# VH-VL binders against DENN domain-containing protein C297.05, part 25

Target 1, 138 residues: DENN domain-containing protein C297.05, of Schizosaccharomyces pombe (q9y7q7r449to586)
Amino acid sequence: VNEIPGWNDVDLYPLFRALSIPNILVLFEAALMEAKVIFLSENLGMLGYASQALLHLLYPLTWQGLYIPVLPRRLISCFEAPCSYIIGTLSYFFHMDDVPLDNIPLVVCDLDKNSVSTFGKIVRLSRSLRSKLQAHLK
Key: E = the ipSAE of ESMFold2; O = the ipSAE of OpenDDE; V2 = 0.75 times the mean of E and O plus 0.25 times the DockQ between their complexes.

## First folded at step 15 (VH-VL; framework fv_gevokizumab)

Design q4 (from m6 with heavy chain V34M; at its last look DockQ between E and O 0.87; V2 from the best seeds 0.00; counts 0 for: pae E 6.2 > 2)
Fold by OpenDDE, look of step 18:
Structure q4 (fold): chain C 138 residues (1-138), chain A 121 residues (1-121), chain B 107 residues (1-107)
Amino acid sequence: as target 1 above (138 residues)
Amino acid sequence: QVQLQESGPGLVKPSQTLSLTCSFSGFSLSDMGMGVGWIRQPSGKGLEWLAHIYWDDDKRYNPSLESRLTISKDTSKNQVSLKITSVTAADTAVYFCARRSYWGTYSFDYWGQGTLVTVSS
Amino acid sequence: DIQMTQSTSSLSASVGDRVTITCRASQDISNYLSWYQQKPGKAVKLLIYYASSLQSGVPSRFSGSGSGTDYTLTISSLQQEDFATYFCQQYHRTPYTFGQGTKLEIK
């Protein structure tokens, strides 16, 4: 469902095929609280799809942090940014130990394995709202 | 069930190279984010992290010992090895290997029982 | 390096007691702190990670708290099997470092 004006080309299917609804909700909650989000995949295209889909889910909110759908290896230092970000990178180039951990929560998502790891505390939606969103996303 | 077990020589002479092996089961170092680290504990003292190795052969060392440490893995055998060169009495300790992964606690969530290594002439 | 200090090296207590063990980091570690239990002849056991998250399978009488540089492990009602040595560890940055340990002994 494309509710964002001008975003008719956003395809949510790849993300929803790759990730379970609970994992998508974790990412959504992370983005809502302006946490750090890292997408990992061996497929370059999946990184773009995932980040776009997440931004789409935030509508009508606009992401205010750093947004780099595909981070090349030469710019790996971007993970050191002391601010909220949504960054995708190939799994081949990623090591968690190279990501500084601070007071900003971090969610790392492996799109190829439908895995999400949370570092820090993510503010969760209420049960009722989570259930409602889950029902709509299914 | 995750299990790790250390093996070593028990006794090593000063200036020699200490070789340790960690054999594990219940997980694989072919899985992204998975790693195995080495930690040691001198008698009556705290723990000291030495090194760890990840699934993709990425290696991390304690800077204070890096020049003497070499960590490696044999994924097919579910083994991780650690070599310490030019050992002295200060290297006498119980040596542990432990699992660590990006996915989960990001801490050492499973440990071996440790193996005692004594450096003595 | 980040220094981890457990000012109490040993503590005596009785079964049923509420026990508190403290750990201080030389700098803010943003709650990336774990607690471990060590018993002779046994594998070290992870109890708490990220300062307050209980590891799976660990009894609920164990809890962790704290922030910044100061952290605490609490055993609400000490059991016989809890007499052991407890270590804190920061994994905020490498090299990862541990406290010197607190030995919990029977009074």
Scores: ipSAE 0.743, ipTM 0.912, lowest interface PAE 0.9, mean pLDDT 94
Fold by ESMFold2, look of step 15:
Structure q4 (fold): chain C 138 residues (1-138), chain A 121 residues (1-121), chain B 107 residues (1-107)
Amino acid sequence: as target 1 above (138 residues)
Amino acid sequence: QVQLQESGPGLVKPSQTLSLTCSFSGFSLSDMGMGVGWIRQPSGKGLEWLAHIYWDDDKRYNPSLESRLTISKDTSKNQVSLKITSVTAADTAVYFCARRSYWGTYSFDYWGQGTLVTVSS
Amino acid sequence: DIQMTQSTSSLSASVGDRVTITCRASQDISNYLSWYQQKPGKAVKLLIYYASSLQSGVPSRFSGSGSGTDYTLTISSLQQEDFATYFCQQYHRTPYTFGQGTKLEIK
């Protein structure tokens, strides 16, 4: 069953289930600076849930970039977009060679392996603030 | 922990096929985002990228050599192979294999020691 | 294809010197540049990635800088083991291309 997440603690759970707190903070920092975010998984539901959970973390800010939680194979050229985005795709047809590395930073996240790779410069929150957020996110 | 080692024939006659094997440990080509590439260096010259293979069997070749190159992998043996057909003296070089991964530096972060291949009659 | 140029092919220096090696790309590569060290018969070593990030296990006397098309590798106090050939490489766009190398020789 594919149900749409709401705005509550259950909306954040997919990220907490899949990723360590430090990796969630990297995604949060990337989204705050309007970077490019790519989610990878073998599970279609996880792509949607994780993408929406990231949007929930931004509250009260709204995402203004491209948002495609599940990208079909035929649309792989969307990674070439010269703007910020949050895009999810199935791991089995994802290749970094399809993603231009430009001046907009990029974060690639494998939700199945708790792996995050950052391309370009992500402005980090202060050490004190990161520690406080880390404690609050459990 | 990550290690790569090249093996090759040492000497190959012109017009024959050069076959190289890269054996590695400390990572697997069953892992998403992992890849192994081949780079060569003719004596006293710069580095030339030849080919790259990824965990999902995606292959990339240097366009100037593409018609002569074949890269392949055996994931269960932790091996990657490169073949170069119709060799000439210009193919005399030290051949390296190196890892590149989506995770980490996205650069060739670990290399083998290289193996010399000489093309001579 | 993006051409990578190292304008000096060889450079002589003494132990303790500060050494600078330059690399120019034919177009903007947005800091997606790596530096490698090569010694004969040895595995090539990654020193620097993303123009200025130091690879694990590399001595802090190595540093990288630059942006756009112009990049620099600096060795702040040259050691005996640093005599080698140094290559830059771009990974901004396929195909991956290397500079022709700068050989650092003992004076």
Scores: ipSAE 0.410, ipTM 0.781, lowest interface PAE 3.3, mean pLDDT 87
ESMFold2 (binder alone), look of step 15: mean pLDDT 92; pTM 0.938
OpenDDE, look of step 15: ipSAE 0.571; ipTM 0.876
ESMFold2, look of step 18: ipSAE 0.408; ipTM 0.793
ESMFold2 (binder alone), look of step 18: mean pLDDT 92; pTM 0.939
ESMFold2, look of step 20: ipSAE 0.098; ipTM 0.697
ESMFold2 (binder alone), look of step 20: mean pLDDT 92; pTM 0.936
OpenDDE, look of step 20: ipSAE 0.626; ipTM 0.888

Design q5 (from m6 with heavy chain T105E; at its last look DockQ between E and O 0.07; V2 from the best seeds 0.00; counts 0 for: pae E 14.5 > 2, placed apart)
Fold by ESMFold2, look of step 15:
Structure q5 (fold): chain C 138 residues (1-138), chain A 121 residues (1-121), chain B 107 residues (1-107)
Amino acid sequence: as target 1 above (138 residues)
Amino acid sequence: QVQLQESGPGLVKPSQTLSLTCSFSGFSLSDMGVGVGWIRQPSGKGLEWLAHIYWDDDKRYNPSLESRLTISKDTSKNQVSLKITSVTAADTAVYFCARRSYWGEYSFDYWGQGTLVTVSS
Amino acid sequence: DIQMTQSTSSLSASVGDRVTITCRASQDISNYLSWYQQKPGKAVKLLIYYASSLQSGVPSRFSGSGSGTDYTLTISSLQQEDFATYFCQQYHRTPYTFGQGTKLEIK
């Protein structure tokens, strides 16, 4: 019964395979507050799939910021944008010095290491809601 | 209630293949995000992770032992098996199976009681 | 490989004591650390995951803390059933590795 077709949502699979549930919740909390999100991976497909999975988690909310799931090296100045974004790039090209910190919080997620680094204040969901979301995502 | 139980040969001669079976209840490997792994403990020593397998047949092995290990599952029987080839006295240990989360929120949450395997001529 | 070190192999304590067990990783494991309890003849029990999260059914006298490379398991008021061996384990990167254990004995 818990294996109805569609319960294995393939649009979310890459994110859940790469990251722990606590880290996915940090990304969800960041996206809800319109923070800056950077995805890193050595796999180009993973960058696209993880970015799309995060947008899917926001349903029915619509992402209004910049959305560049695969950013080429020549466009690294996009990290300087003074607005919220979800941007993915290859780990090989990424350097934290290219990302200015401003008053919008930033989350950097390395999909290959299950690593989430937070800069600035991310508003946390209540403990009750976080526990319910973790149970539903299992 | 989640339960796991190991079964194995007890005694194995050097150079033979050690075969272990984990039988479990209270969950299924058809459940998305669930896995089962194997850990061993030589007498008076610490624990050593060997391998694990997930519901989608994704497998991970300890690199130091990978050439000798084969993990497999039978979802309909609620079983996971581990084979270790070319055993030596160094493979004498208590072998545990344990449930694992693919999501990474925990490593191993429920363990079996372990089964002793002795490698002796 | 990430080496996990529990510098104390055994310690003695009395019921009611506050007990602290430490674990150090050879590199940053980003809080992907579990604490386990092992008693002779019994299945290993998960106590703490993600460095500080209490596993369901584990008494609240158990707590975990730390970050980076240094982690601590604390038992706030030791009970008779808590005399056991305690292992840390990193699950940040394969191969997943365990500390060598700390045996908690009655004084």
Scores: ipSAE 0.005, ipTM 0.534, lowest interface PAE 14.5, mean pLDDT 85
Fold by OpenDDE, look of step 15:
Structure q5 (fold): chain C 138 residues (1-138), chain A 121 residues (1-121), chain B 107 residues (1-107)
Amino acid sequence: as target 1 above (138 residues)
Amino acid sequence: QVQLQESGPGLVKPSQTLSLTCSFSGFSLSDMGVGVGWIRQPSGKGLEWLAHIYWDDDKRYNPSLESRLTISKDTSKNQVSLKITSVTAADTAVYFCARRSYWGEYSFDYWGQGTLVTVSS
Amino acid sequence: DIQMTQSTSSLSASVGDRVTITCRASQDISNYLSWYQQKPGKAVKLLIYYASSLQSGVPSRFSGSGSGTDYTLTISSLQQEDFATYFCQQYHRTPYTFGQGTKLEIK
């Protein structure tokens, strides 16, 4: 895994504990194509760890979309943003009906259950590249 | 095996309140992302979404009927209820309940067989 | 609200036929469309979701296609058990709305 300069404190371990490698790859692929990513957890800390880890994995690419590691309930309208974003929110406050579905693919990840749901089409890495990346992440 | 079954009064008089119950098995409304919705179908017509209730008791209604609808759940009994107030002949329909989860296809993947409700004097 | 239109209310076909049912949305629904099968006395059955994804357990003779506002359900080779009413539904946004249905009858 590439190191991001100045991000020495980023710990990937929480994400890798929470999610399987295949699910992490889905998130990675989603981020690469500038899709929408929503992290769900009952633990606020996990939301921060997960989003930071995902950004770290993107190095040397820099995320250009909205980045809200922890979205307060009062700002639920942020899901309506017509752009790519990485947003984390508590599971208690999340409902898909509050998320407009458009031509931008959406990946919703439950960090507590190691579950990923995809809406739209995510551009996948080649099998060869995915396998290599998977082997590297293990 | 996921199963849903609707129950209702069969016949309701105009202006009264229609009460429906959906009993289900094979899943739980304690699971995050899971919900149950009500859809109705007047004779010879298309389907109309009425309401939806989530695992966390969040409720969504069809705006055209929201003022007359009340959806609720009893997770311990695996039941979802729908009340429709001030019914008229226009509310005569087969009423379905169906499951939906955003961890799946995010469609109504399992339905009940429906229960006919006739509004008549 | 998004209106869903199935212009063909009824269609007659024979076993073995290729059948196509169309559905049109009043606006772009970004492929968030499902197809359902309804038979009298039976639970409505989900066939296709996200316009072209086959629901688990559904025969491969069923397929969905389309994009934007126009979608199609295709049965490659009609079987006796396929005579039923078929509905499209958008879940692009609430309120969710359905087509009026297409009844597939035996010729």
Scores: ipSAE 0.698, ipTM 0.901, lowest interface PAE 1.0, mean pLDDT 94
ESMFold2 (binder alone), look of step 15: mean pLDDT 91; pTM 0.933

Design q6 (from m6 with heavy chain D57E; at its last look DockQ between E and O 0.91; V2 from the best seeds 0.00; counts 0 for: pae E 4.9 > 2)
Fold by ESMFold2, look of step 15:
Structure q6 (fold): chain C 138 residues (1-138), chain A 121 residues (1-121), chain B 107 residues (1-107)
Amino acid sequence: as target 1 above (138 residues)
Amino acid sequence: QVQLQESGPGLVKPSQTLSLTCSFSGFSLSDMGVGVGWIRQPSGKGLEWLAHIYWDEDKRYNPSLESRLTISKDTSKNQVSLKITSVTAADTAVYFCARRSYWGTYSFDYWGQGTLVTVSS
Amino acid sequence: DIQMTQSTSSLSASVGDRVTITCRASQDISNYLSWYQQKPGKAVKLLIYYASSLQSGVPSRFSGSGSGTDYTLTISSLQQEDFATYFCQQYHRTPYTFGQGTKLEIK
């Protein structure tokens, strides 16, 4: 972790607490390819912390898409945006049928259950790099 | 081991209401992201999606049939029901129930074997 | 509504043949397409999702390909148990729609 600037246990703690390392790597790979990312939780704080931690994983890269870590119910139509995004919302009123599936890949993550579902193709890092990153995060 | 099975009346007279029940095991509609749907197939014809219902009571209907369809669930009994009102001969088909989930393929990954319903005087 | 067309309603083949079944969508469905297998008296079986992803437990002789509006299911070496009817289905937008089916028969 000390050899990867910006990747320390304090900055990554919200994701590590909620998700397995393989699932964190899926989110990282999705963010690198500017996919759509949806975070779900019943805890508003967790939505904010996990979204921020994902941005921190990208260091030194910056996120160029939409970033709405807590989306209120009245704005659920934001999932229709035709661009990459990181959006968090309460799992209580989330429904996948409200999310158009287009050519931009999508990852849906339930932070409360360590569940990740991928729609479309996410380009994976090489096996050796994934193993190195998993070792650094353990 | 996921299993689904359809139950229906076999024969229904025109203008009556067709009631179908899907009984399943190996999963629960209390789990977030899980749903059960109904698909039918007239003899020698293609498949037609009718409706599905999710764990949270969210329901989606085929717009062509929406006014005649009612889907409901009983989570404690692991059952999903479909009603089709005012049936005609066009509703004669094999009726299937099938599972889908946000956390899997987002497709109908497990199906029942189907039940034939004939609409005839 | 998105129309799914399988222009071939039946196809004759022999064990060992390479078989290709085509499905065309009326608009771009961004690879959100599944392939199903149906045999008489059996539950329908999911084979392929997201155009090319193999469902768990499905033999590797099955493959899916295509993009945009044109999609293909291929069986690389046909086995006796593969004689069935095959359907494509889009799940890009509701209502979810199926192709008319392609029946694969013994020649």
Scores: ipSAE 0.266, ipTM 0.751, lowest interface PAE 4.9, mean pLDDT 87
Fold by OpenDDE, look of step 15:
Structure q6 (fold): chain C 138 residues (1-138), chain A 121 residues (1-121), chain B 107 residues (1-107)
Amino acid sequence: as target 1 above (138 residues)
Amino acid sequence: QVQLQESGPGLVKPSQTLSLTCSFSGFSLSDMGVGVGWIRQPSGKGLEWLAHIYWDEDKRYNPSLESRLTISKDTSKNQVSLKITSVTAADTAVYFCARRSYWGTYSFDYWGQGTLVTVSS
Amino acid sequence: DIQMTQSTSSLSASVGDRVTITCRASQDISNYLSWYQQKPGKAVKLLIYYASSLQSGVPSRFSGSGSGTDYTLTISSLQQEDFATYFCQQYHRTPYTFGQGTKLEIK
C-alpha cells in the first residue's frame, strides 16, 4: 500500500478487518470514478477509519468531492447533494429511501456486516489489474 | 428460501376496516436494510404500491392512500400487517406482500401469491 | 407521481419467437426500473432490476435494456412457460409505480 506523505498515522487495519478485499475493491473503484460512497456503522470510529483508509488507497489521487467522515443527523440533507461524495453516518440515522438516486452511481457500505450495495453502474478495473491489486492488498 | 404468504378476510363490507397479514420466512425484519411492502391489483388492472415497512420501523405510504393505511410489523413472528380503513368497492383487489432490501436488488424480489379481498355489502 | 406506460396491453407470439415489451416513464428514472412476470395462481417473479440486470435464477433468454424514460424487456426465444403478464416498475422514487402490464399470449 502506498504511503501518503503526512498520513503516516493512517491505519488501514480497521477497514481491512471490517471488509473483505473484494468489497474494498468495489469501494476503491467507486471512488476512482467519483461515485457516491456512503459508509454505515454503529461505531463512529469505524466511519472515520473507513473513510480515511479509502482516501489513503486513492493516493496519489486526491478526492475532489464532498468528504464528510461522520455526518451529523442535522446535516442529513447532504445526501441530496448532486455531486460525488464520501459520507459516513451512523446506521441509526440512515435510510436508503431518503437518498435521491440519480445518474451518479452510489455505493453503500455497511461496515458492521461487510456488506456493499451498488446503485448504478460502477466502472470496474480489469480482471488483471484487480487481481494484482488484490494480491497486493493481501 | 424466501417465502411470503398473505392472509385476509376475503370479504369486507363497505366502511369497515380491512386487515391483512403477511407471514414470511427465509429472512428477518431485524436485519438492516430489509423491508416488506404491500402491493394490490384490482381485477384486470395494474399493480399499485400501498406501503412498506423496514426493519427499523420506518414506514412509507402511498400518498394517495396514506390517510387510510396503517402498516406494522411483528419481527418476532415474522409478520407484517396492513390495515385499510373506510373501504369501498374500489379497494376490491388481490393484495400482495413482497420483500425489499438495500443489499439486494432494491426491488421487490420475492412476492407472496396474493390474497383476494372483495368489498361488498 | 411517475406514470409508467406499457402501450401494448396484449401481445400474441409463438414458441421460439423473439418478443419485445416496452415501458415508458413519464420522467427520467435513471434506470431504476424492474420487470416482473405474473402468472395466475403464482407469485409475481422479479426478472430484471436496474433496467438490465438479470435476477438470479432467471433464464438468460430474458434481458432488459433502455435508459432515461424508455425501457425494453426482451425474450430472445420464447418458451411455453413464458406466456404470462409482464409489468414494469420504477423505484426511482416513491410512490413506486407500475405499468399496466403486457399480456403475452400464445398465437
Scores: ipSAE 0.702, ipTM 0.902, lowest interface PAE 0.9, mean pLDDT 94
ESMFold2 (binder alone), look of step 15: mean pLDDT 91; pTM 0.930

## First folded at step 17 (VH-VL; framework fv_gevokizumab)

Design r1 (from q1 with heavy chain V34M; at its last look DockQ between E and O 0.83; V2 from the best seeds 0.00; counts 0 for: pae E 3.7 > 2)
Fold by OpenDDE, look of step 17:
Structure r1 (fold): chain C 138 residues (1-138), chain A 121 residues (1-121), chain B 107 residues (1-107)
Amino acid sequence: as target 1 above (138 residues)
Amino acid sequence: QVQLQESGPGLVKPSQTLSLTCSFSGFSLSDMGMGVGWIRQPSGKGLEWLAHIYWDDDKRYNPSLESRLTISKDTSKNQVSLKITSVTAADTAVYFCARRSYWGTYSFDYWGQGTLVTVSS
Amino acid sequence: DIQMTQSTSSLSASVGDRVTITCRASQDISNYLSWYQQKPGKAVKLLIYYASSLQSGVPSRFSGSGSGTDYTLTISSLQQEDFATYFCQQYHKRPYTFGQGTKLEIK
């Protein structure tokens, strides 16, 4: 994709293998509007790849919210944070009912099932930009 | 095609335990994000959420009734059960079970037709 | 607990009418509100979720609006099959709570 200095080690392949382009776009849109993003997987490595890839896609924008690529079970209360965040956690430890629903939109992504669920309103890119980005990501 | 069906004793005596069963089809509680909840409706009154259970056996209860409620599931039979102890006339109601899922509406998107339970001596 | 109030318990209307049903929460529920339809002898039906999202399979004459504490269900052109009881539900915070319902009757 884009060549960014210091980002040579970022591998986007795992994310693009796991998720469809439409789902990646939803995540991208969510991140752009500083929503809450939760990544779920049974594979810890996948969580790291996914979150890093998402940050990479945001370039040259820098994520300003909370960033926890892998949230351990003991810190599950972090989902209660009243701010934007990108958090990954093992699927085994995740309970949606423990995540407060507020005015900040939330996107939950199961990386193992290529599933995305949106809670709240996500501002979408224009059709032209979406198409352009989709073409670029393919 | 998602379907849910409640079953119960119809009549229960005061102080006894009410046992309800929800049988469902069209989805599985083996799937992440899937859940089943119980809601009741006394005659002429509004609906009251009681409890729900998810695929991973996570259980949530209405705090006002938590001490008397026990929800459980049998994934292999596609059944969810609810027990209410020490019942009184106030527990007379139509009891519904309904599906709730992380993926989609996150509301009770499919309901059973309900089963009437009367608490009487 | 969050109280959900449907001030109108009963409403009479005719086929073809535009019908509005209101629901008020005791606090801001951030649009985490659903509308349901209840008919005797039938399963409760989800109509609207997240205040304004139409459930799959529900006719487009149904719509939801509102924000904060005040929400509205609208039936643009009432059909014969729409006579039923409608109730709102918040799922912003446990315990989940429901409105008392609004019975839509034939005028």
Scores: ipSAE 0.685, ipTM 0.894, lowest interface PAE 0.9, mean pLDDT 94
Fold by ESMFold2, look of step 17:
Structure r1 (fold): chain C 138 residues (1-138), chain A 121 residues (1-121), chain B 107 residues (1-107)
Amino acid sequence: as target 1 above (138 residues)
Amino acid sequence: QVQLQESGPGLVKPSQTLSLTCSFSGFSLSDMGMGVGWIRQPSGKGLEWLAHIYWDDDKRYNPSLESRLTISKDTSKNQVSLKITSVTAADTAVYFCARRSYWGTYSFDYWGQGTLVTVSS
Amino acid sequence: DIQMTQSTSSLSASVGDRVTITCRASQDISNYLSWYQQKPGKAVKLLIYYASSLQSGVPSRFSGSGSGTDYTLTISSLQQEDFATYFCQQYHKRPYTFGQGTKLEIK
């Protein structure tokens, strides 16, 4: 792949503002394999922007799982869903104790600290493909 | 860099309150996702989780012991404390504090050396 | 609660041996399992997390494997410093529980 369509047509600035390129690639790899993704931030706008940017990275693929970019406190049980999801929530409401760990891999990302933790096995793209993608995202 | 150390009384009489302190360095409980827990081990027996405290002062207790346990933290001093009331001989054990973080392994990745507490008359 | 069983309480071996320690869960824990090493008077050390991932600073002679309910810790060439007690722990569902331990002794 010489070019990745859609990435040249989209503003990914919210992700690049918050995260290193290696961490963005982990999120991309997780989304490609339909993992569970949790975004954390103290900033509600960042949760929405990061979630939307991740969906845009998947173009032309569409996200088919649960998508809740800002999860209200009363709906914390959504983390128990036995399917893939992209869910964002305020760091204040989040406890890892509320997230069951099952055979669907999970990625938890703190947008405020450029921190990513993975649970389960994320299938990585080849080293050469990762290098090409990193150069393209510049 | 990450280090934890327990301190405690060594010997406690039955019915008294056992007080333990965990002092740590190399991380802070001001950081989101950080927590410190207490685990004990009676001589020749397995490990038993007691309590855990998180950066936001949220607390979890082993349900079988909850009525006797109090965990607290002093973030500025890098300390976590555990109190166990109304102790009996069954509370004789080596007591450990350990870190568990959302980041990295999600396991108890650093432990203290442990401190022996004996409950006897 | 998920019960963790280490059926062997002690094991004798010599320096250079390949050693395998087993751990069985009462239900599927989806590889959310850690292995710890304990020596008297020393801090407990995390060796393996997520069934097979090696903790930073742990020698490569340690490895973990297994899935579902059955997990193993393997030491490929036993060293003098490896004589210790080894515990498994599941972190699939609360409460996170430990095995009873397997003591590895000099033969």
Scores: ipSAE 0.377, ipTM 0.772, lowest interface PAE 3.7, mean pLDDT 87
ESMFold2 (binder alone), look of step 17: mean pLDDT 92; pTM 0.937

